# Designs tried in a protein design chat: VHH binders against Protein ECM9 (ECM9). Part 11

Target 1, 377 residues: Protein ECM9 (ECM9), of Saccharomyces cerevisiae (q02202)
Amino acid sequence: MQSSLPLCREFFEKITAYLDYHDFRLTITANQPSITLPYYVDEKAHSIELIIFKTTFLSLFQEAHTYFNKTFSDQSGISNENIYYMTVGFLLTTPENKTVYNVHEDLLKRYFQDNSVLVIPDLLVKEVRLIQRLLCSSNNRINKSSSLWILYRKLFVLSLDANTLVLPDILFVFHSSGSQHFSNYYCWNTARWFYDNLPYNKRIELFNLTKRFCFQNVKDCSSWSALAYMVCQQEEKKTDNIRDFQRLTSSFNVPFKINKVDLNFQVQPADAFTQELVKWIDRTYAADWPPYLCLLQITKFNITLRIEMDSVLLTWRNEILNFEENSGHIKMINNTPIVPEKFSNDLLTSVNFAHFGYKKLFLNKFLDKNKKEQSDS
Key: E = the ipSAE of ESMFold2; O = the ipSAE of OpenDDE; V2 = 0.75 times the mean of E and O plus 0.25 times the DockQ between their complexes.

## First folded at step 1 (VHH)

Design v5 (framework vhh_vobarilizumab_d1)
Fold by ESMFold2-Fast, scan of step 1:
Structure v5 (fold): chain B 377 residues (1-377), chain A 119 residues (1-119)
Amino acid sequence: as target 1 above (377 residues)
Amino acid sequence: EVQLVESGGGLVQPGGSLRLSCAASGFTFSDYAMAWYRQAPGKGRELVAGIDSGGSTSYADSVKGRFTISRDNAKNTLYLQMNSLRPEDTAVYYCARDLYEGSWYFDYWGQGTLVTVSS
């Protein structure tokens, strides 16, 4: 027996066994099949999915927690490898446990100082694969874990060391994780951090991915907020993200090897994007708030863009007034357009009230100089 | 390459009828919900009629009982039969494809066809 944690080790080995495929997916299902299986590997020509069932997930949880309790009360049979596998079990079952997360990170930090600390072949490569696959998993507690997203930033830094040749598949991770969890705050907040720290060519790729994702996911407020951030040049916040990158490299005892990135390069001019977004809203008949909030965030405090919005505001005001003349006054409750009772079961009329309602909300917030309302929007 | 091409617009007298057609290409027409929008001079674009992939129809209150939406999946064509036309029905009519169930999110639309209701 190589380990006192056979399940923790087995899942680490299964998750990290396959070469880097865009189509590798880890699924943790709460639904138990009628047949008793520990897990299932669905291997197709161009995709691999590892499916872990609820009963096996609970066994994994119990194995990791039992070992954790043993390390607290009894030190017999403890090895760094067993502690590592225990922390992997926690990352799979309870990634919000910061105590065990800190143990995991500390083991990695010690390993990068002295690789005899953990005798695991290709540890950095497997660690990157593990964390990427966890962040791309269907388990919403794992794919939104702030601790795992912070670790991912550190692994990115480690992977940029000239001697490692390991590169995280950042674009796939953001797309996959964003798709698995609606409005994944830490996913899209981490995208902002990467945007500010990536070389310009990769920044273009991340911007294009974020824009495409938003246009396909109209209701996702987190991705739309990230897009607004990427369009607006906020030097102070960008400087903070760069300083955080430097702090993380120092904190993890990693030599800083990233060259200066030109802070003045903008992927798409804000005025060009504003025109594109207005046209997109009108073309798609957008009936959800996030695109309007994005438009508000990029235009409200930019004097040039505010002036350019005058024609749009006049057009939208006319549209709203004409709609209300024919369909009745659009009532708002908690910034949500309310459909009159006589139309409550009419799908298309509900869409019309949402579309013109959100245009009305945008107009009111854009013309309102109240900074508190702007912060809430 | 997704394309939607509207036809059948024109001048008609109040109380008259007109049938609009939309020829779809570049996608599997039968898999998508489809809709008709209109934009009157000086007014916003409004959604007037929709039909899902199963043939279930929905109408805006302003056109209920007067307009009928239909589809021919064999011909990749969407239709809007407009009866008892009023001056306020004067608008450019657009065909649109709805990609996302429940939200009526429209990703493609045609160039439009003008309908003028006047004497």
Scores: ipSAE 0.000, ipTM 0.563, lowest interface PAE 10.3, mean pLDDT 81

Design v6 (framework vhh_vobarilizumab_d1)
Fold by ESMFold2-Fast, scan of step 1:
Structure v6 (fold): chain B 377 residues (1-377), chain A 119 residues (1-119)
Amino acid sequence: as target 1 above (377 residues)
Amino acid sequence: EVQLVESGGGLVQPGGSLRLSCAASGSIFSDYAMAWYRQAPGKGRELVAGISSGGDTSYADSVKGRFTISRDNAKNTLYLQMNSLRPEDTAVYYCAAEYSFDWGTYDYWGQGTLVTVSS
């Protein structure tokens, strides 16, 4: 029987070290140095990189899975501390294993209720640090893991208890994780959950971060979808996210209740944002669909915003007509503007077809009265 | 880049056998952990069997003793020998290369091969 998990334990300790560093990177590489090492720590003044060699990573996988198999075939005499380290190995190598995830979560709940059951000192502090660093890693399997993002919500709730001193760095995590993985669905879906459950001042910070991220990442459909959600105040989804938060506080026996008054304040009025987005589209000469889809999602079914769009629609229609007079009609295939072959070598004209093509697509979809005839995604 | 192509699926009667193959291209197959997953209609994907680069194997309890995973590193091919097939084994079977040399790429997936166990 295996009574310890040296690799799982060692990597937990390495990943949870360095309390004051935000820039912690986890790298898996096949390029072994001339000296045989299981891993290498590149420590700089403001950054840490833990480089795990592929052979060591595979050994970590084997150690965790071997222990898991023995635990399920012989469930006696196994410590909660060793089970915890085994689950950490799974989070690093196979984060979508629901069975092991459930074991990990159960141990955290027991630690919160009775810390004598799990003998790792300051476990919650290290767990928050571990999960944040995994979500900020460049490993796309880890940073997009739905299970890890759900766990992050639960850790946030646990951190609200008066007996804990940990505060998740949510702004850094969303920025870093979003930057590491293009269109990270669960990252930005989790941002919506936090947006609905944070106090007003933190909601402002998250909104501004999301908006800045979107403006710098024009093609990222997931971040732009989250931004549209934050602007639109969808009552049903907001209610679901609030109920989920309340369920989690009850599940962990956290004596915390959301200030309902704070939850009803809008960070930026939809009309003000609509005006900002239109100006941003024009200024940047946006040639990708996500900003236009965001604009469509916030304006299409809002009667007040539709009226306020009248001048924008007229201006954009005139711009399109003027462009088509000189360059020919913009053709759309599968909601994508087609650049005529004669202009394919002209980058400026190609960008013009994309820009005015997406304005044209926006106008057509905005004026369409039948939601089923038109995809909003 | 890694491309995985499954073959060997089909219709088989209960108690029958099938051998699935997965051909890998574009990377160093021998350095990857390989696995077979399956997805029955209306259900999530589940791990059926895994094999490490070193040849260590693991199996789901439901297939243990009936299925055998193996690899041929010289041919860059993964196999799943399925014996004593049951109607419950009906699923689309997917080949996966679970670990890569490039940071941020943990797994590659094939398109899947359908296995139907019925008369």
Scores: ipSAE 0.000, ipTM 0.093, lowest interface PAE 22.8, mean pLDDT 78

Design v7 (framework vhh_vobarilizumab_d1)
Fold by ESMFold2-Fast, scan of step 1:
Structure v7 (fold): chain B 377 residues (1-377), chain A 120 residues (1-120)
Amino acid sequence: as target 1 above (377 residues)
Amino acid sequence: EVQLVESGGGLVQPGGSLRLSCAASGFTVSDNYMAWYRQAPGKGRELVAGIYSGGSTSYADSVKGRFTISRDNAKNTLYLQMNSLRPEDTAVYYCARDEYYDFWSGYDYWGQGTLVTVSS
C-alpha cells in the first residue's frame, strides 16, 4: 500500500489510460469463481472492456467512504489530489451522492481558474475520458445518472476553452449510452441540449444519429421524444438550453460567442421528415406507439403539415376499414390495441392489430385537434 | 421491457448432452456480460459459465471442458452446450444479464429457469 487511496487512483488511471478511438466498456459484475483477479481487461483490436468484480467494487466503495468520513471529521493530511481520487470513487460507486458530486465539481471549477489547485497531468483530457466511459458503461445506475449527464455538459463547455484539442465524442456517447439503457431519459434530454448548442454541421450528425437510433429502437419513448423535439424546435425550450449554455460559460470564465443558428433553420425540413416517417411506418408495419406520437407531435403546431396529412389520413382510414372488415373491430384499452385471443398464435394478424390499432389511435387524436382548430376560426 | 426466455432443458442419461437457449429481448446480448447459473435442490445459485461483451468466456471448474457458452448476435440468443452430463449437473439453469446495479441489488435480469435432470 503506497498511497492513501490506491483503488480510487488505480481505477481512475485504468479507465483513462486508453485512447478515445477504442470502443471502451466498463462492466461491474458478480465475482466469478474461476477468476481470482480484482478486475479483468478484455483487450481486442477495436474494443476494450474493463470488468470490475463485486468484491473489488465493494472495496472501492469502502476506500472512498472511509477517506470521506476521516477527511471531513479530522481535516488533517488532506491533499486536493486525494480529494479528487476520493470523488472519482464515489462517481463509480454512488454517483447519486450530491454532496460528493458537488465537491468534485467545485474542485474542477477551482482548477480551471487556477491550475495549481490540483496537480494531475492532462486533467481535462482524463476527466472527459472518465465521464464519457462512465456514461457508456453497462451499469444502469451510472449510465443514467443525472449528475454525470450535467457534468458532461459542463465538460463540453470547458473543452471549448481548451482550443478544441479534447472535444467530447458526443455521437459515440449518445449511441452507446442509449443502447445500454432502454428509454434513458437523461441521455436523450442531454441530446436535446447538445442539439440546441452545437454548430450546424454537428447538429446534422446528432440529428441523423438520433433518427437512425429511433428507427432501430421503435419502443424507446425517450429517443423518439428527442427526435420530435429536434424536428419541431420548441422555441422556449431551445432558449432555455441556450441560456443554460451561456450560464455555464460565465460560471467557468470561458469567453465564448455562439454563432446563433437561426431558429427557423432546420437540419431536415419538417415536411420531408414527415413524409419519410409515414413511409417508414407503412414499410416496417410499425406496431408501437412512439413513432405515431412523434408524427402527432410534429404536426401539432404546423398548419401546413396538418393539411398535407389529409391524404395520409384517408389512406390509413381505408386500410383500417379494410382490416376490420376482414379481422373484426380493433378494441382499445387505455390507448393500447388489444389482440383477440383467437389470433394470439397468428403472429402476422397480431402485429396487424397493433399496427392498425395505433393508426386508428393516431387518426382519433389527430382528427380531434383538427376539428377543434376549425371551430376556432 | 427486458425479457430472458430459457428453453432446452429436459431429462437425459449420464454421459448425454443438452443445448440450452436463452432468447433475449429489450437489449443486445453482444453489448452485455451474459451468464448461465444453476441451482440444485437445497443449494444456492452458482455461476457455471459467462461470456463478456468482447467474446471472452469463463467457466466454473466443475464444468470446464464439458460446457461451452456461446451467442448468436443475429438472433439475440445465448446458448449453453452441455456435454458429458453427470448426475451432479441436475439443477434449474438460469440465464442472466449479469450487471451489478449496486451493493444491495443482485443481477440486473434473470430468466424463469429451465430444469435439467441427469438420471439413469
Scores: ipSAE 0.000, ipTM 0.375, lowest interface PAE 13.5, mean pLDDT 80

Design v8 (framework vhh_vobarilizumab_d1)
Fold by ESMFold2-Fast, scan of step 1:
Parts: C-alpha cells; sequence; structure tokens
Structure v8 (fold): chain B 377 residues (1-377), chain A 120 residues (1-120)
C-alpha cells in the first residue's frame, strides 16, 4: 500500500539509506528543461550528493503542510509513523517551525520509553544519520538551524544509552557544517557544549579539529571564539553546559554519567598554546583580527602569561615602528586598520597595513588597564 | 587506556568464510555497544555491523544475512563471522567502541585493523 506521505517517507529513506560515509551533501537546485528526474544521487568514492530539484522540494513542502493541516481537522486514523514522516518533511523544508519540531522530539522521547510507539526499523540510527546529514548540507537555513543543533545534542545524549546502536560522527559534523557556512554561530557554540561534556580522549580530538579549522579559516570569528573558550576553561559557562547535559540525561532516563576526573583535564596548557599562536601569527603574517582577539582573550587575566608576553610586545612594537617609518602612521577606524588611498592598489602594502594594524590594536588593548573588556570587532 | 586489538584477517576465495576477533581492554566492556567498521581500497570508512550491550544487532544492507556480529563479555572479545565473502568485502576491518570517530586520512583508531582480501 501507498503511504499518505510518499515524498516525506521517500526522502527520509533516501537520506538514511547509506551507512556512515563522511561526505553527504544535500543540494536543492533549479529545474532544468533537459532534466525530467525529480532528484538524483551522485555517488563518488568518498562522497554522496543528493540533488533535489526545486519543484520536487516544493512538492515535499506541500505534502508535509497538507498533512499537518489535515491532522488537526480529522483525528481519526492518525498514525505515529505518518506524523513522524510529516515532521521529517518539515525539518527538510522549514526546520525553524517550533511546533512541528516539538512534535518530532516528543515522538522520539516516547519511542525511547516504548519502542512500539514508532514501527520504523533502526529508528535512532536513521534519525542520527538524518540530522547529521541535514547539519552538513549546503542549505544555510538547515546547517545553521538552532533547533537542529539542539536536537543534535539530545540525540547525542540518547546515543549514550548502552541499549542503542548509534555512533554519532561529531567531528565530521563540526568540520563539515563549519565549512558550509562561514561563522556558523550555532555550530561552534554547540562545539563548546560538546567540549565541556566529552571524555578526555574525545575532547582532545575536538580541540585539535577546532584548532586546525581556525588555522585554515583565519576570518571565522565563531570558530576562533570556540577555540579561545576551550583554552581558557571559563568555569561558569562550563558549569552551565555540564548542568544542561545532566538535565538532558535525566529527561531521557539515560543512566550515563561523565567521569568527573575527565572533566578537569585541559587538552593543551594555555602557555604552550599562547607560544604556538604567537609563532603562527608571525609565520603566516596574519592580517585578520580573530587570531589576535583569541590571543587577547587567553592572556587577559593570566599574570604569568602576560609577563611571558613582554618579549613579544617589544618585538611587535619595534616591527610596527619600523613599518610606520617607511609607510606612514597606521590609522584605525572602528578597530579596523585603514589602508591609505595611495596604497589601495598595492596588495602587499595593504596586507602589511592589516598585519601591523592588528598587531598595533592588540598592543593597545593588551596594555590598556582601563579596558578589561574585549573589543567587539 | 582503551585498547582494541583486531585479528583473524587473511586471503580467502569468493564464497569463503573468515572470523574476526577484537580483544578489548581498558574499559568496562559489558557496558558499551561495539561495532565493526571497514575501509576498502580507495573508499571511505563504513559501519559494517554493531551490537548493543544487551546483545541487539544491526547490519549494513550489503552484509545482512552473510555476516554475524557477536560478543563474549567474559573474555572482553567482539567477533565478526563473515560468510559468503565477495570481492567487494575486501577491506581493512576495524573494531570500535561506541562514540569512536575519524573523518580524514590521518585516522587515529584504537585498533590497528585487520586486512581481509577476497580474490581468486
Amino acid sequence: as target 1 above (377 residues)
Amino acid sequence: EVQLVESGGGLVQPGGSLRLSCAASGFTFDDYAMAWYRQAPGKGRELVAGITSGGSTSYADSVKGRFTISRDNAKNTLYLQMNSLRPEDTAVYYCAKDLSYEYDSSFDYWGQGTLVTVSS
């Protein structure tokens, strides 16, 4: 028999059909007159792309919304499976619909209390695949959805139940989602939450991924803020994230508890990271603020690190003075170095004004005893 | 320190059988779900089979009906019985504890893996 939600079910099955391939992309594209397919799958050795044409996407939207409206006008013959497939259609087409998101979450929560509530094979495994693939999609409405990132935290907690067969691919998700959307706030905010709640070996992996991502994405203020957080160990925020995790484990009746000893270990000492970051700034000739802001954040209230910075401050001050003698005084407007009009077409000199300008901004903020707050760049 | 040591791989003809073993130490084996992953030449890593602490099993569609995952909690050992092997089953097989992960070519796994080659 045909389902009342054939498209919602089909796309759920298609998105969850493949096991843990690292690169799964969901692409929505304009219809082309020469192509009669509703969608197709492009399989490569290490990647899969599900390409959905706009008219098919609109049909999926219409199917989900029509069922949603029907469900509230006629309650006879309501199937939990059909409600689930309808919610999947909403997650694909409008993930910020809080009402339908709540219905989806409630069905999952009830399923974990009584698995007869939803007769869908390997539901948790498929749900994790679905949400991970949505968060890794190229669609910006999906990959930055706060609701989907919150759901991912809940799915992670559910996966800790020893009676479930789920292996969340968290590192791939953060790397992929961060790469798909520049400065993805909810992605990197969620990475901070995971860092505070993961066992030490996984915390090492997440820290190293975040650091590597930042070094490859110097302009991404969200990833650099997450990296600074992981180095600084802000106790108040860490406590909040741990309490949130414990609340979720309680809400889903998961008997898992994090080893408290693991929570107290720092992956990389702040002094070692500070030395690495300074050397990286000099080596790469960094010409964007986020690495400098990170350096400012990690040294702000640590007296030992501030003393160790004395030689760096002297070196950078001398570099700035030498540059200004040859190129003119660096002017700052709203914490941004200004390139003089006469050098606007000289790419190297423009990079020099940015590099030494941000070093100058760092020195001024580092030495300013009256401004203990970070600049909003 | 978590340690997973795979063994039992080898060269076998199409239609043959192999039994893989994974010796686990450094954690309470009984409390965790366990899985087998594989990586074929020129392909990404994929989940092959998994088993919960309670003994419930799940399989990739490509191996369902041919492979059987099992565990011996008294010996802290995970097994994968592979029957009716096909050339496309050729891969390095890795043992994994739940929450295990990797996504790039600098893979850092607890297990060293065991090579299975199916050819005539």
Scores: ipSAE 0.000, ipTM 0.168, lowest interface PAE 18.6, mean pLDDT 79

Design v9 (framework vhh_vobarilizumab_d1; at its last look DockQ between E and O 0.05; V2 from the best seeds 0.00; counts 0 for: pae E 20.9 > 2, off the site)
Fold by OpenDDE, look of step 2:
Structure v9 (fold): chain B 377 residues (1-377), chain A 120 residues (1-120)
Amino acid sequence: as target 1 above (377 residues)
Amino acid sequence: EVQLVESGGGLVQPGGSLRLSCAASGFTFSSYAMAWYRQAPGKGRELVAGISYGGDTSYADSVKGRFTISRDNAKNTLYLQMNSLRPEDTAVYYCAAGPEYFDSSGYDYWGQGTLVTVSS
């Protein structure tokens, strides 16, 4: 019997091919006149790129939509398999469709209720890979889909055994997705959620991955915010994330997995990280705000750290003064250092204006925060 | 289904106070930035106040010192305490959820709004 959804099925098969490959890139691109195939697969030694052309993309949508209309108009002959493929088509083409999302989730719930939770079903592996690869796609609508990221959380819950992450490569998605589209709020918000719900070994891994990403992507404010959170772990937020995890476990009838998370566990002590960050900022002449903001966020929550920062503040203040004496006053517009026109072609001086400008901004914000806390006390 | 339901609007005299509430459902409330917008008759929608998922707040200049935005993550509820209300505060107030409260384009979800009328 010819599958009622041959295109969606084909897509699923392609996107879940090479399950062992972590470096899988889904690319959606315009039609190429020279290519008549619905897909192009670029296989490299350690990476795979699946290219979907616009026409294929639209055809998938049409197929899924046609089946949707048929199924919901005529309640006769509904196949769960076909519904699944339909939803897969929609996850690609309309990731924020809540109806489709709910249908998809319900199918998963039913599937896992009928199967032993002791063994990771083949479908779960494929499902995880599907969602990972969608989230790591070149398309910003898919990559930044809040619905897909929520689904990823749910899949994480399903992929956990008692204190063990069954899918060890679940964390690469943050780096991979973040690299495709910068400042992905949902990506890094999910990373925070994962951080609170991961076993210790994986938490360490995620922390290091996040830190590495931040240091390589200085302008990415979302990742830096996540890093700050991982260092500080505000109790209220942590509790919320844990509760959400518990809610999801209940929703999927998964035995309560006690995240034996030491509530006080820190991958890296906040003071150590703060020192590292300060050194990094100074060494690299950081010329973007996110590292400084990260530092502000961390120091806001720890009075001890604030005290330790006094020496840094003094040093930076002197540096700023010296710079301004030699190069002129640093002007800020909308919290952005302005490079004077006369230095527009001087890369070094331009970087310095940004670097010292953000130090200046940091100092100002740091001092303002201290004043407010003193007034409230 | 994601829902944002505003309540607490009504008629109040100048100088009076109102507290708006926005009940959120269908998404992880604590993971989202929230905001209050308002739209006066014949005017565009404008940001009133925003609160990040971390609790950082921002206010329009016109409401600074008078309005307070807050959230209760346990109750999935957003609040707007409005004090010293003025006739110019008359508008439909909307609750919004998204990744950033500084950019209206970043909001994923909107409520239906609640009417606040400030009149003598």
Scores: ipSAE 0.000, ipTM 0.207, lowest interface PAE 15.8, mean pLDDT 86
Fold by ESMFold2, look of step 2:
Structure v9 (fold): chain B 377 residues (1-377), chain A 120 residues (1-120)
Amino acid sequence: as target 1 above (377 residues)
Amino acid sequence: EVQLVESGGGLVQPGGSLRLSCAASGFTFSSYAMAWYRQAPGKGRELVAGISYGGDTSYADSVKGRFTISRDNAKNTLYLQMNSLRPEDTAVYYCAAGPEYFDSSGYDYWGQGTLVTVSS
């Protein structure tokens, strides 16, 4: 059994071995001619990088595939541990293979019922590390894998009543994974899921992380959409993620009693957040659309807040009128403000065309939604 | 007066390809997130693929690697290229537009749908 799946086993050992670190990075990259070893570990004072070269990646895929085909041949010598390591190889190389994903999940479920199913030391801790470090990889196919993000949700549920209580470190995962790939839909959709199902103190931490990320990554539409979702949960709470969590706890036979405090979604009042966002837009001369779209999304779901926007809209309308009087009509092509030729070398005026252009776009959309809302009533 | 009109559906054999189109009118196409949803007979409506106003894409597990969503803002048209079609892809496919494509409850506009049938 010592050489049945050597590449998959070594990968698992390396990606799960390093206990204390500030940052772990998984990189899949082009071959370097001077390096013949399957894996390269670049260990620094504050971080560890595991590098997998393309030839090793392909060999690992082939190794896992060969073993997978053996499982259909009715041969003796198939072991649960080797099946697990094979599935680890697939999670790295083809994370969207649903047949193998289901085999991996089944082994984990059986392990939670009977720990002798897999004789791998500290398996729960290592499984959480594996999935977290895969989701923090530089590779888009892995980082954006819906299967891996779904498994991460399931590991959270399984961790709630494991014989060794281990909870995922959500702050590290969302910070690292969000930073690796711009507008990562599955990352930020999973952040919504955790927001709905985390204890209250962790919900606050996730909200503040998401908010900081949005203001530091203004063009990231997926993170701004998640922030809008989180703000709206205190007003018109969607229950889809909560029902999914309850379904998973029942499906895995995980007994769970939620504290009444943890049903509280009042993290930052929506009117306070709206005032903060409006002031930030004004102070920074915000020239990108996602913050304005976030504001529009929040006001769509909160009629009282929409009415309280009247003074902001009046102020912005007057600012737009004054700007157009001094600088000319703001033209839009594909909802992008256009800078007239005579200002093309004036950076401040060019930013102002974007800023007041997006305020104009917001005003038009807000007033259209108000008219549509009134006519629907 | 917002209109979303799907086309390109039809009967196709397993392993075949289809390209769906959604012609949009009556709103500023480039400022909306767009999505394709599908509904098989007797089932709920499910997300197939989404594309943000900035071009960021997302796919359901069941179609990833086989389907490609794209948009042409100059033509106000959303596309879904469907390759390696399977019988389980049989459904009515809907075009949707809203400020956010990640949640079906956030969509302002829906098309009438176009039927895709995958059968020998």
Scores: ipSAE 0.000, ipTM 0.155, lowest interface PAE 20.9, mean pLDDT 81
Fold by ESMFold2-Fast, scan of step 1:
Structure v9 (fold): chain B 377 residues (1-377), chain A 120 residues (1-120)
Amino acid sequence: as target 1 above (377 residues)
Amino acid sequence: EVQLVESGGGLVQPGGSLRLSCAASGFTFSSYAMAWYRQAPGKGRELVAGISYGGDTSYADSVKGRFTISRDNAKNTLYLQMNSLRPEDTAVYYCAAGPEYFDSSGYDYWGQGTLVTVSS
């Protein structure tokens, strides 16, 4: 009697199916309508969503684990294709299982050395498609998985010669995954890694996407932290990310190739971005801390930008004084501006207390950093 | 401020040799892939040679066997040794620095160029 993996294989095939759509989403839900189906496909004009019900998800878990136990103890009827499908089942249900993750990675490495090792049509294309779709899923266990984000870096390296993992897909994954999970740490940490390893023309596109995402998601600390990193160019961390990339290319035996030139793109200077961010804060009446923290972090590593902030500091100080004269003193508790009870139902005044409160907090922290740096010498 | 400053260009007779240098400052030179590009009068920029962080090299077919790219990380300097020069090698030569993303067409930093003229 041989084991089979009908659910693992079916979900691999369904998730990786060629569809002429601009985007694809994977959703896992406990809510099953009156339709008795293992999963449901929701088609829209240019997008598709695969909805998997919790009962089917649990069956997938059971199938993958049962096969793994048999594979570990009995080699009879085992094929590389079945091992691959089993590992897919684990990535869907328990992506943090390091043992099975290592099996999946080893099988991919062996395949890239000898394509006969794994007879699956269009494997590289399907593997990239699978992992990208998992990272874009609504399931927080999957979309924030450190193992899946690390695998995405490895797939990027493995795709270099084939050009299978292209910039528009990379940009979509970061936007989609960031949108599915608020403050997705591994998503935006991986964006920093890609930023450091992408060439000039592609790096500006990732910067622009990150900037656009941040301006639309004012409260997202992880995306704003990544944006600050991209502007600051911390050489030590950039060097670490570049060395990690080089280690992966050596590990996967990827040959060095000369890049073709594209001179159409310009990288935004740090001073120009700083001016843009200040103007954006003023125009939008930003009432959340992450943009101010970004501005603080940018100026922390650039002495020239700190000097250029003098005019901004004067302007913001005068705005705060004018506001406090008319509305009363801004009180802070645990770095949060307090709106007086009498203004709690006045939306404009409440926003103004937060806006000018965070400007006040920024000024205090900007001055405090100068004092601490002087005393630490 | 990031700077790439090329030197060593000049007039040379066919069959002669030149060594180009590119002095880098303002970034961690040893962490970047480096390349030499050239632009002949009335033509677009073409890649001549590239060298990885690890020292792996790649050359355009037109210069293979004649040109040698090398780097000195201690001196933050990139070199191009040009032997058996031909009139077709006449161009402005540019130094470039970027990450090792091999399927992509961009570099982070460029020099201003140095003129090489091969003429009798």
Scores: ipSAE 0.000, ipTM 0.359, lowest interface PAE 13.4, mean pLDDT 80
ESMFold2 (binder alone), look of step 2: mean pLDDT 83; pTM 0.831

